VH-VL binders against Prolyl 3-hydroxylase 1 (P3H1). Designs and how they scored, part 8

Target 1, 115 residues: Prolyl 3-hydroxylase 1 (P3H1), of Gallus gallus (Chicken) (q6jhu8r557to671)
Amino acid sequence: SHLVCRTAIDEKQEGRSDNSHEVHVDNCILNAEALVCVKEPPAYTFRDYSAILYLNGDFEGGAFYFTELDAKTQTAEVQPQCGRAVGFSSGSENPHGVKAVTKGQRCAIALWFTL

## First folded at step 4 (VH-VL; framework fv_ciduvectamig_arm2)

Design d21
Fold by ESMFold2-Fast, scan of step 4:
Structure d21 (fold): chain C 115 residues (1-115), chain A 124 residues (1-124), chain B 110 residues (1-110)
Amino acid sequence: as target 1 above (115 residues)
Amino acid sequence: QVQLQQSGPRLVRPSQTLSLTCAISGDSVSSNSAAWSWIRQSPSRGLEWLGRTYYRSKWYNDYAVSVKSRITVNPDTSRNQFTLQLNSVTPEDTALYYCAREYEYWSGYGMDVWGQGTLVTVSS
Amino acid sequence: QSALTQPASVSGSPGQSITISCTGTSSDVGGYNYVSWYQQHPDKAPKVLLYEVSNRPSGVSSRFSGSKSGNTASLTISGLQAEDQADYHCSSYTSSSTYVFGGGTKLTVL
């Protein structure tokens, strides 16, 4: 498991206005310009399923979102809510990122599973 | 907390095999969330990543091209450790050797835990 | 030579800000958002300071921040303190599934 907490102040100090975590794929290396995702180390290619669990909801921004392989065309967005879990396959069908936190603190747990 | 403890000979003669061990506590060498790396540091080359071993359904290795023909990084699940073997050493292999954990490096810390380091001198 | 280019040294006085650059190619720094920065005090192992360009591990001061533009990543240290005097190393994932390091930058505080 991977506990991640970020604040709006962290985003400001790092010069992050758009994203807390840039778009990526959990089990391969995404090259958005070439529109390919290559299954090779150090990506954990054995990951089949991913999940994120929000531990709080009293912040603004920090939304989890999915894109096409271009890492630009947004296909879905999940608004944070305390206790909300998002599950998805770890492969190239689900490139995803996390938008910047604009107010408060966001805490979440990331989990990965193999079938 | 995860801790890495290194051991092995500190003096190796040219043409011999350099062999170092990294003992792991607080995590498993077969952890599906980790890869286990060796890095060395010398005044002339700075920091050099040498290779890793990691477990999926079987063991995998990746090696830097500069050492690929001479290096083996091997896990030992029974002793919860991993080793570096570097064959046919020359004085150019004199360096401070570190073992390290790569933990969720696609989105994690890179090398988040380091061993204490072992200064290895290759000389006659 | 090192794969990534860093200045050999930088200096500043307490309270100032300094920036250290790390320049690679499209097959490392420019191709991936997997740049890490390490702080190394004399006779100590490197300590991870930033990962994925700008993320801080728990316990790392917000005075340390990171950014990337094209093939160049940068580490900025604000409000310099005496204990920041150390060597700073950048590293990046590569298209060959390896890691490469910069040559290191020695920071002198007064």
Scores: ipSAE 0.000, ipTM 0.537, lowest interface PAE 19.2, mean pLDDT 84

Design d22
Fold by ESMFold2-Fast, scan of step 4:
Structure d22 (fold): chain C 115 residues (1-115), chain A 125 residues (1-125), chain B 110 residues (1-110)
Amino acid sequence: as target 1 above (115 residues)
Amino acid sequence: QVQLQQSGPRLVRPSQTLSLTCAISGDSVSSNSAAWSWIRQSPSRGLEWLGRTYYRSKWYNDYAVSVKSRITVNPDTSRNQFTLQLNSVTPEDTALYYCARESYEYWSGYGMDVWGQGTLVTVSS
Amino acid sequence: QSALTQPASVSGSPGQSITISCTGTSSDVGGYNYVSWYQQHPDKAPKVLLYEVSNRPSGVSSRFSGSKSGNTASLTISGLQAEDQADYHCSSYTSSSTYVFGGGTKLTVL
C-alpha cells in the first residue's frame, strides 16, 4: 500500500496542463510507441490486481482515467469521491493515469494484490 | 532520511581499476522499491549514467553500452553498500562520480531521488 | 556528445517564464513516459525536479512543470526567481533498460 498526494498548480499559473500521473501499467514497462508492455524488472511483475482508494473529495480535477496501450486513446474515466475505490487488473489491459488537480490536494491510497 | 556516502581512491593510473563504494543509510540495498546507480559527470561528456544493481527476487544489473565491457556494479548486503569497479581506465574516465538511488516505491516513480556527495576521480600519470 | 539534445543556454528575467527542450528518439523520450529533470547548482549534486515527465517530488515548487510531445520533452519554469539560476539536465529511460542524459542547459536569470 502507498499514500499518494497531489497538489493543485498555483492559481497565478492558470492555463497549465500537466497530468498528476502519466499513463503507465502497474506490472510491466509500457512502450506506448511500440504498443507493448514488457513484464521485466525493475517492474513489479507479480502484481495481479490494483486498487485506488480516495481519502478526500475536497479538490477539483484529478480524474482517474484508462487508455489503450498507446497511452493516448482514453477508454474510461472515474470521478474522485471521498471513500470511493477503483479496482482493476494490474496488467496491460488497464493502462491508466491521473489528470491534473486544478484546486486543492488529492490524496489516495494505492493497493496491490498478488493472486 | 536516506543518505548515500561515497568513498574510494581519487587518483588512478591508466590501465588500472577504478573502485568506489557507496554506503547506504536509511534504506536497504536489497529494498524491492529501489535500484542503485552510478553516474559520472565531465566537461566533455556531461552527465553519463553508467549502471545499476537492484533486488527483485534475485539480483539484477544493467550497464550502459559505452562501459559494459569494463564495468561491474555490486551490492553488499552485509555492509549495506554497493560498489563500482571500472577496469582498464584511461584519462577519458576522469570525472566526478556519483552514486544515486532510483525510487520505485511510488505508484508512479522512476527518478534518481537521492544522490551521494560525489567523488572526483583523476586518471593520469 | 550527449544522447538527448538540450539547448546549451537559456535566459530570462525575474517573473518571466522559460522553457527548456529535451529531444531524443522513439527508443527513449518518444517511447516511454520516464523522463526526469534535474537541477544542479554550482558544486552540488543534481536534485530531481520532475519524474515521469510531469510529476513533482514533495518540496518542488509548482512553478516547475513538464510536458512531452513526440520525441521532445519540455521543462517550463514560470515566475522566474534568482535562485532558479542553475544547470538543468533531462534524462530518459531507454529500450535497452538503461538511462541517458541530455547535454544540460545553463539558465541565467538576468
Scores: ipSAE 0.180, ipTM 0.768, lowest interface PAE 4.9, mean pLDDT 85

Design d23
Fold by ESMFold2-Fast, scan of step 4:
Structure d23 (fold): chain C 115 residues (1-115), chain A 125 residues (1-125), chain B 110 residues (1-110)
Amino acid sequence: as target 1 above (115 residues)
Amino acid sequence: QVQLQQSGPRLVRPSQTLSLTCAISGDSVSSNSAAWSWIRQSPSRGLEWLGRTYYRSKWYNDYAVSVKSRITVNPDTSRNQFTLQLNSVTPEDTALYYCAREYEYWSGHYGMDVWGQGTLVTVSS
Amino acid sequence: QSALTQPASVSGSPGQSITISCTGTSSDVGGYNYVSWYQQHPDKAPKVLLYEVSNRPSGVSSRFSGSKSGNTASLTISGLQAEDQADYHCSSYTSSSTYVFGGGTKLTVL
């Protein structure tokens, strides 16, 4: 488990005006141009399932989203809500990112499971 | 460019409280990407992590089981520093004490990326 | 007494490769990819060498590499140089949100 908080100022300072975290896959290295995801270091190859739990909802932005392997074609988006959880397999079927926080502070717990 | 500067007494008597301060420059003690830790080093125990304080909408602390009943790690936002308080010390608490920053981002944990200079604390009568 | 097990010492000659192991449990090294390695020269504070098993901070030579298999993480130093002579410490996050260190390994470059 992993508690993470981001603010609008943090995102701006890191040059992340569009995304808090760029599109990635949790257990392999995504090559979006080749449309493949390779299980090798430094990726967390042992992860099978991922979950994120939002701890607050008094902020703007910070939406979780999924894409195709091209890291461009958005397939789904989840708006943050206090107590909301997003669960998904850690593999190449679920490339995902998080949009920038534009106001306030977003706090979430990230969890990874091995079967 | 982040730097940590330690200060505090180098000699503490058994049963007293050990108190050290770590002053932060180049970052904020309330940074959402940092946690502020105390680590000690002794010949018998090697490096031993003692505890952390960090700000995530409110202040949190985590402490090692071995010291949990005696330790407080406390932030001071007005002076941009954090302190270690270790109660009821014994000679076993004699060690070189370090403060350090844990950098924690989103999907990653970068470990202790910045360390203070260290303070040798002797617990003796 | 240290939570993570490291060999007390290793040695090598200039140009050789050496590997230092760091063994924990499924509640620390085996459960998380949050293993860090630190280099410590005499009378100096530790300096982060690797984080998240195998990632190098800016300025750390590619001669330093990391890996993990099960409950054991490993630091490999290739092309040994005299300046690599130091103590090396591993650390890991734990399931109780604490941090633990290994006993440290003294590297002698002969």
Scores: ipSAE 0.000, ipTM 0.555, lowest interface PAE 11.2, mean pLDDT 82

Design d25 (from c7 with heavy chain Y111W M113F V115Y)
Fold by ESMFold2-Fast, scan of step 4:
Structure d25 (fold): chain C 115 residues (1-115), chain A 126 residues (1-126), chain B 110 residues (1-110)
Amino acid sequence: as target 1 above (115 residues)
Amino acid sequence: QVQLQQSGPRLVRPSQTLSLTCAISGDSVSSNSAAWSWIRQSPSRGLEWLGRTYYRSKWYNDYAVSVKSRITVNPDTSRNQFTLQLNSVTPEDTALYYCARESYEYWSGHWGFDYWGQGTLVTVSS
Amino acid sequence: QSALTQPASVSGSPGQSITISCTGTSSDVGGYNYVSWYQQHPDKAPKVLLYEVSNRPSGVSSRFSGSKSGNTASLTISGLQAEDQADYHCSSYTSSSTYVFGGGTKLTVL
């Protein structure tokens, strides 16, 4: 498990206006231009399932979102909520990122499973 | 917390094998969240990534095309270290050699080199 | 191994903003969001400033920011300080599962 906290003040200071985490796939290397995701080292190719658990909800922005393999066409978005968990397969069907936190601090736990 | 300490000969003669060791503390050479690289720096070529070793259910090695025929990067789990061997050296292999860690933690997102050794200047000369 | 293109030098005055570009191809910078920037002071090992294009490690000043458009990644340093005088290197993952570096940029302050 891995605890991650991102704050709006840090992102404003960084000059970021887009993503807290760029679009990626959890078990392969995504080439968004070629529209492929290759299961090769150094990626964690053995990951089967991923989960994110929100620990708070008193922030703005920071939405978890899914895209097509182009890393640009958004297919789904999950609104943050304290205690909400998002589960998904770690493979190329679920490229995902995290939008910028615009106010407050977002804290979440990331988990990965091998079945 | 993580420290990389380099050792090895600083003078190597042409045609010999350049051999360096990187001792790891604060992490394991077999950590599946890391990869262990050698990178060299020279005025003429700048920074050059040479190769890596890492453990993901089994050991893997990747090498830069320019050195692939002469290079070996090997882990040693019993001593928690990894080594560089570069065969048939020429004066053009004279460089400052670094070992470095890549971090592959999902959330930390380090697809780069987050800890570096102190560097070893290796001169290839007769 | 292909090298990335950086300007050999840039200069600025304290308080100014400067930008350093890093240009590759679709098989490295253009294809992946795995671009890192490193700061190197004389006689020191490189230190990571940014990873995955724009993310800062703990302890790196918010004055350092990164972006990418097509095959070009950029490092911007705002509020330039004397201590920023150093060499700056970009690096990218490649379609061959290797890394390549840029030629490095010497930043002179004042």
Scores: ipSAE 0.080, ipTM 0.724, lowest interface PAE 5.8, mean pLDDT 84

Design d3
Fold by ESMFold2-Fast, scan of step 4:
Structure d3 (fold): chain C 115 residues (1-115), chain A 124 residues (1-124), chain B 110 residues (1-110)
Amino acid sequence: as target 1 above (115 residues)
Amino acid sequence: QVQLQQSGPRLVRPSQTLSLTCAISGDSVSSNSAAWSWIRQSPSRGLEWLGRTYYRSKWYNDYAVSVKSRITVNPDTSRNQFTLQLNSVTPEDTALYYCARDYPEWEGYGFDYWGQGTLVTVSS
Amino acid sequence: QSALTQPASVSGSPGQSITISCTGTSSDVGGYNYVSWYQQHPDKAPKVLLYEVSNRPSGVSSRFSGSKSGNTASLTISGLQAEDQADYHCSSYTSSSTYVFGGGTKLTVL
């Protein structure tokens, strides 16, 4: 498990104002140009399921989103809400990222499970 | 096989800019999966991560708070290398400087390849 | 001072087991399962031994194992060998999305 808190100030000061987390896959290395995801180090290839739990909702931005393997075509977006959980398989079917926090602070817990 | 090779001046005067280069072989500085970091080591402070540069559709930088007003980490895709520039140095910046590969999306994995290290002394 | 607390030195004999602790706070070691351990031989760069508390990179001996309880992570080396004599550094991810390191532990194999 992993607790992460991001703020609008941190995003801008660190040069990450566009997105809090770039599109990736949790158990393989995504090559968006080739439309493949390769299970090799440093990826945690043993991960089967992922979950993100929002701990607060008093911020703006920070939406969790899914894409196709091209890392551009958005397929779904989850609006932050205190206590909301997003669960998904860790493989190439669920490339995902987090949009920039534009106001306040977003805190969430990430969990990964092995079958 | 990935190798990182460092170069740059080993003696810098106080108030000058410390500039080091890390040349990459076996991987690309614009790799969509890796990031390229600078870490220093001193007897008084131990290991200290300074910052990174990486490519994800565009270039990004992350910098440690302690140095972020003085530091720039820049990629050079034509030479497959990246540089550290640290402005307004003081004797406290005397350290062994390493470049290393890391992974912002796999933050628990750590630094898997390191350069040979460059001892930089800041003195008059 | 380093952000994470490690003993300055530890010693053991060939074949024995030793444990090195790494203590932080709830905003680093206690808050995340992202603790890494590095081995550093004299005049060489650090080499990653463990990541995410207990996972070994390919090629790292199973004699190296990791655990965490509360704000303290531990590296255990079983079946000590002469080549294990080195400095050992822990690191942790933080609530500020940065990395911090311990002061390092010198392991002497007697």
Scores: ipSAE 0.000, ipTM 0.609, lowest interface PAE 11.5, mean pLDDT 82

Design d30 (from c7 with heavy chain E105P Y106S S108E H110S)
Fold by ESMFold2-Fast, scan of step 4:
Structure d30 (fold): chain C 115 residues (1-115), chain A 126 residues (1-126), chain B 110 residues (1-110)
Amino acid sequence: as target 1 above (115 residues)
Amino acid sequence: QVQLQQSGPRLVRPSQTLSLTCAISGDSVSSNSAAWSWIRQSPSRGLEWLGRTYYRSKWYNDYAVSVKSRITVNPDTSRNQFTLQLNSVTPEDTALYYCARESYPSWEGSYGMDVWGQGTLVTVSS
Amino acid sequence: QSALTQPASVSGSPGQSITISCTGTSSDVGGYNYVSWYQQHPDKAPKVLLYEVSNRPSGVSSRFSGSKSGNTASLTISGLQAEDQADYHCSSYTSSSTYVFGGGTKLTVL
């Protein structure tokens, strides 16, 4: 398991669309312009499934979201909820990122599984 | 607390092999969540990434095109260190050489070069 | 020349904001979300400031933010402080499974 915390962007950054974590794929190197995800080192190519567990809900922003391979077209968004677990396959079918945290701190535990 | 400690000769003659060692403490050179890189810095070229070694079920190496024919980056698991060998050096290889860890946490992606050695100034001169 | 293009220098006054650009190609900055920024004070090794375009390591001030549009990544420093005076370097993963750096930008806080 891996603990990850993201803190709010300074108020001087209000209105910025900078992500807390840029769009990526957990088990390959995503080339969003070419619309491919290549299973090569240094990526963790052996991962099959990923999960995150939210540890708190007292923050604003920080939404987890999924995209197409272009890393721009959003396909889904997960609302914050303390104790919520989100599971997904680690491959190119689930590019994902985290939007900016605008208030407080977002903490989550990350997990992965190999079939 | 991960630390990288560099050692090796600071003067190398043209045509010789430049050899540097980076000793790792607080992490394993065979860590699945890291890659181990050499980077150099000179006034004329700025920062240049030279190459890396890393373990993912087996050992891999990647090298910058500009040095690929002359460079080897090797891990040593028994001493928990990795080395740079750069063959056939010229005065243009004079630079401050750094080793660095590139971190790949299990979910958050690459942390970039999150730990750096102290640097070794290598002068290539006759 | 360096593979990624940065301005050689930028300057600002305490409390102001500055932005440093880093321009590459579709085979590096434009193709991947693996852009990192490094801060380097005189006679010190570089220190990672941002990774994957906009993520901050623990201990890095929220005054530092990153973004990317097309082939250009940007580092913005808000609320400039004297201690921010340093060299700033960008780097990107490439389609050849390597990394390239920009030429570096000297920030002067006047």
Scores: ipSAE 0.021, ipTM 0.701, lowest interface PAE 7.1, mean pLDDT 84

Design d33 (from c2 with heavy chain S104P F106S Y107W Y110W Y111G)
Fold by ESMFold2-Fast, scan of step 4:
Structure d33 (fold): chain C 115 residues (1-115), chain A 125 residues (1-125), chain B 110 residues (1-110)
Amino acid sequence: as target 1 above (115 residues)
Amino acid sequence: QVQLQQSGPRLVRPSQTLSLTCAISGDSVSSNSAAWSWIRQSPSRGLEWLGRTYYRSKWYNDYAVSVKSRITVNPDTSRNQFTLQLNSVTPEDTALYYCARGHPDSWEGWGFDYWGQGTLVTVSS
Amino acid sequence: QSALTQPASVSGSPGQSITISCTGTSSDVGGYNYVSWYQQHPDKAPKVLLYEVSNRPSGVSSRFSGSKSGNTASLTISGLQAEDQADYHCSSYTSSSTYVFGGGTKLTVL
């Protein structure tokens, strides 16, 4: 498991605009212009399922969201909450990103499974 | 097995441009999770991070304030490498230059898990 | 001159323990659990020894351990061996999304 923390200051200084993590797919390389996702390195092509576990809730922003393959059309959003877990298949059906943290620090554990 | 292979030593005149290349094997410069940095080491300033390039649906670059006006870090996906260009060099830029990978699980927490062998750069007239 | 303060040198005998400190501010070491330690042998690139204060990469001996209290991180090497003789560098992520390093500590195994 991997512990990842992001802060409001990190988002401002890293050159990221609206998102803490830009829209991507966990097991392939997303080309949003072509509407395809190609299973090749450096993507971990053997990932079948993904999960994110939130460790705190005392921050603002940092929402997890899903999109269509265009990386623009939002299909769902999950608000962070301490102890909340989000599970999903790692493939092209679930492009996702994380919106910018606007106040405080967001910490989560990311997990990946191969069937 | 990730390896980073750097250009050989450089002797550069003050006011000229320094150009270094880092070739990557065992990973891709367009990795969606890793970041690719340049770090230099000198007796007077120790280790000093200069900048990074990374791919997250599109390319991004971040630079240390001290070099921001003179530095460019560029990826080359076709040759799986990235370069450092540092303009208007001064004797203070004399250092051993390393390329390094920011760990894909967390650049912030892990730091740099693979380093190149280093390139000695001397800025002298 | 370095952003993080380390002692310039430390020494110990084989089998003993030593500790190297790394002191920063609330904007780096004190603000985050993002401290890494690097081991550097002469004429070699630095090699990551610890990350996130106390975690060891695969293959790193349990003789190396890390901790943090306030603005100070510490690397402890137990059961000193001759091959531990090297320079040790601490590093931290910052509130400006950059990295800062300590001045380095030369460990001599006597």
Scores: ipSAE 0.000, ipTM 0.536, lowest interface PAE 19.0, mean pLDDT 81

Design d34 (from c2 with heavy chain H103Y F106L Y110W Y111G)
Fold by ESMFold2-Fast, scan of step 4:
Structure d34 (fold): chain C 115 residues (1-115), chain A 125 residues (1-125), chain B 110 residues (1-110)
Amino acid sequence: as target 1 above (115 residues)
Amino acid sequence: QVQLQQSGPRLVRPSQTLSLTCAISGDSVSSNSAAWSWIRQSPSRGLEWLGRTYYRSKWYNDYAVSVKSRITVNPDTSRNQFTLQLNSVTPEDTALYYCARGYSDLYEGWGFDYWGQGTLVTVSS
Amino acid sequence: QSALTQPASVSGSPGQSITISCTGTSSDVGGYNYVSWYQQHPDKAPKVLLYEVSNRPSGVSSRFSGSKSGNTASLTISGLQAEDQADYHCSSYTSSSTYVFGGGTKLTVL
């Protein structure tokens, strides 16, 4: 498990980074250009299920989002809310990232499970 | 919290084997959240990643193509350390050698988040 | 020489913003979101500034931000301070399960 905090980029940097966390997959190595996710080291291939728990809601931006394997085509988005949990399988079906935090600080706990 | 301690400077002759040790405290060499790398720095080549060892149900190694035929990176769980062995050295292997931890959990990969102090290696006849 | 291309030097004045580029190929920077940036002061080991393109370790100022477009990753430092004067290195994971570094960029403040 991980405690993760992201802080807003100052005004001079806005538009130079679209995300607080770039798109990735939790149990394989994503190659977005080749449209593949390879289950091999150093990836944690044993992860089966992932979850994130928001610890606060007093920030703006920082939305959790899912994409296709191209890491560009958004398939879903979850708005942050204090106490909200997002659960998903750790594999190539759920590439995901975190959009920029535009005000304040976003803190969440990340958890991984092996079945 | 995590500290990496390296062996002292080395003067090595061309064709000999270079051996360096990195002692780990504050983490286990068999931690499944870490990979243990050797990286060198020289004026002519800049920073150059050489190889790593890591435990994920079993031990794995990855090596840079440029050194793959000459390099071994080995863990020692009993002493909580890992070593670099580089065979058949040439003057081009002269560099400052660092050991480093790569934190590779992939949700929050930390890059190379802890580095040793560096070991100066001179390859000269 | 270096697998990733960085400018050799960049300069700025206190309070300004500067950007350092890191250009690779589709087999490293373009193919993976595993780009890291390191700050190195003279006679010191490198220190991680950013990982996975844009993530900051705890204790790293929000003045440091990262982005990536195609085969080019960028480090932006806003509100330049004297202590930012250092060498900056980028690194990327590769399709061969290895890592490569850029040539490094010397930042001069003032």
Scores: ipSAE 0.011, ipTM 0.663, lowest interface PAE 9.2, mean pLDDT 82

Design d35 (from c2 with heavy chain G102D H103S S104P F106Y Y110W Y111G)
Fold by ESMFold2-Fast, scan of step 4:
Formats: sequence, C-alpha cells, structure tokens
Structure d35 (fold): chain C 115 residues (1-115), chain A 125 residues (1-125), chain B 110 residues (1-110)
Amino acid sequence: as target 1 above (115 residues)
Amino acid sequence: QVQLQQSGPRLVRPSQTLSLTCAISGDSVSSNSAAWSWIRQSPSRGLEWLGRTYYRSKWYNDYAVSVKSRITVNPDTSRNQFTLQLNSVTPEDTALYYCARDSPDYYEGWGFDYWGQGTLVTVSS
Amino acid sequence: QSALTQPASVSGSPGQSITISCTGTSSDVGGYNYVSWYQQHPDKAPKVLLYEVSNRPSGVSSRFSGSKSGNTASLTISGLQAEDQADYHCSSYTSSSTYVFGGGTKLTVL
C-alpha cells in the first residue's frame, strides 16, 4: 500500500489544469491511442482489485474518475470525502485518473489485492 | 533518503567491456517498488536510457534496442548494488554514465527520482 | 537524432513564463501518460521536475507545470528566476517497454 499526498498548484499558475494522476490501468500498460492495455511486465499483472481510501476532506478538487480506454471519455467520477473508499477491478475495464487538487493537500492510501 | 554511488574504470579500450557498479543505500535493490537503470549522456546523443533491472516476484530486465545485443544490467542482492556491462565498446560509447532509480510504480511514473554522481568513461586507444 | 524533439534553446526574463515542447510519436508521448521532465545544472546530475506528464515530486516548485496534447508534451515555467537557468530534458515510456529522451533545451534567463 502507498500513502500519496498531492498539493494544490500555486494560485499564480491560474489557468493551468494539471491532473494529480494521469489516466492509467493498474495491472497493464495502457496505450490510449491504440485502445489497448498490454498485460505484461513491467506492469503488476497479478493485481486483481484496487482501492483508494481518502484520509482527509479539507481540500478542493482531486476527484477520482474513470474513463473508456481512450483515456478521454469520462464514465464516472467520485468526489473526495474523508474516509471514503473507491474500489474497482484492476483491469482494462477501469482506466482511471485523479483530477487536479485546486486548494489544500489531498492524502489517500492506494491498496492492491490479488485473488 | 536514497543515495546511489558509482564506481568503475574511467578508461576503456575499443573492443573491451565497459563495467560500472552502482551501490545503493536507503533502499533495497530487490525492492518491489523500484527499478534500477543506467543512463548515459554525451554531446552527440544527449541523454540515452540504456536499461534497467527490477524485482517483481522474479528479476526482470529491459534494454534499449540500440545496445540490447551488448548490454547486461545485473542486480547483486548480497551487496545491495547493480552493475552495467557493455561489451565491444567503440569511441561512440564515450559518455558520462549515471545509475538512477526509476519510479517505485512505473504505472505512477515517478521518473528517475535519484541519480548517482556520474562516471565519465572515455573509450580510446 | 534524439527520439523526442525539443527546441535547442529558449530564453526569458525574470518574472516571465516560458514553455518547452517535447514531441514524439504515438508509440511514446502520444500513447502513454508517462512523460517526465528533468532539470540539469552545469556539472550536476539531472533532477526530476515532473512525472506522469504533470505531477510534481515533493519539494518541486509549483512554478513548474506540465501538460500533453496528442504527441506533444509541454513544460511551463512561470515566474522565471535566475536559478531556473539550466538544461531541461523530457523523457517518455515507449511501446517497447523502454525509455527515450529528448535532445534537451538550454534555458537562458536574461
């Protein structure tokens, strides 16, 4: 498991929108242009299930979101909330990313499981 | 804090093998959250990634196509280090060689977050 | 000869913003969100500035930001300071499970 903290972009960078985590898949290497996810090393191909647990809620932005394999077409979004967990299968059906933190600091724990 | 310290010969003759060692402190070469790379820098080619070794239930290697036939990157868990061997060197292999730690999870793409001090290797007769 | 194309040089004045591009193909920059940027001062090893296109490691100034559109990734440095004068390198993961670098960009703060 990993503890991950992301801090808001300085307000002098107004007009910038950086994702805190670009779209990826947890158990394969996503090529969004080819619409394929290759399940080979160096990817952690043995991951079956993933979870993100939010440790705080005193920040703005940082929403977790899912996309199609194109890494562009958003299919779902989860708003941050202290103690909220987002669980999903680690495979190509759940490409996901994290939107920019716009104020404060977001801290979460990432967890992975094998069946 | 992770530190990488390089050692090895600074002068190699054409056709010989270039051998460098990178000693790791603050992390384990067999850490399943890291990968260990060799990167070189020359005026003519800029930065070139050469290859890496990493542990994920077993050891893996990835190598750049340009050097794949001549290169070996090998871990040594007992000494907590990894090595570069580059065979059949030519003057074009003259470069500043760095070892580096790749992301703890390359899906997350930390990039090369810790680098060795660099070793200038000259290939000349 | 470098796999990724960067301008050889860029310049700006203190307080201004500059942008450095890094152009590849669909097999590297266009295909993957694994673009990193490195700052290198004379006689020093490169230091990571950004990874995964736009993420900053702890301790890297928020003046550094990254983006990607198609086959081109960009590093933007706002509020230029004298200390920003350095070489900047991009890198990307490739469809061959390797990494490639750009040719590097020399930033001069005038």
Scores: ipSAE 0.013, ipTM 0.678, lowest interface PAE 7.6, mean pLDDT 83

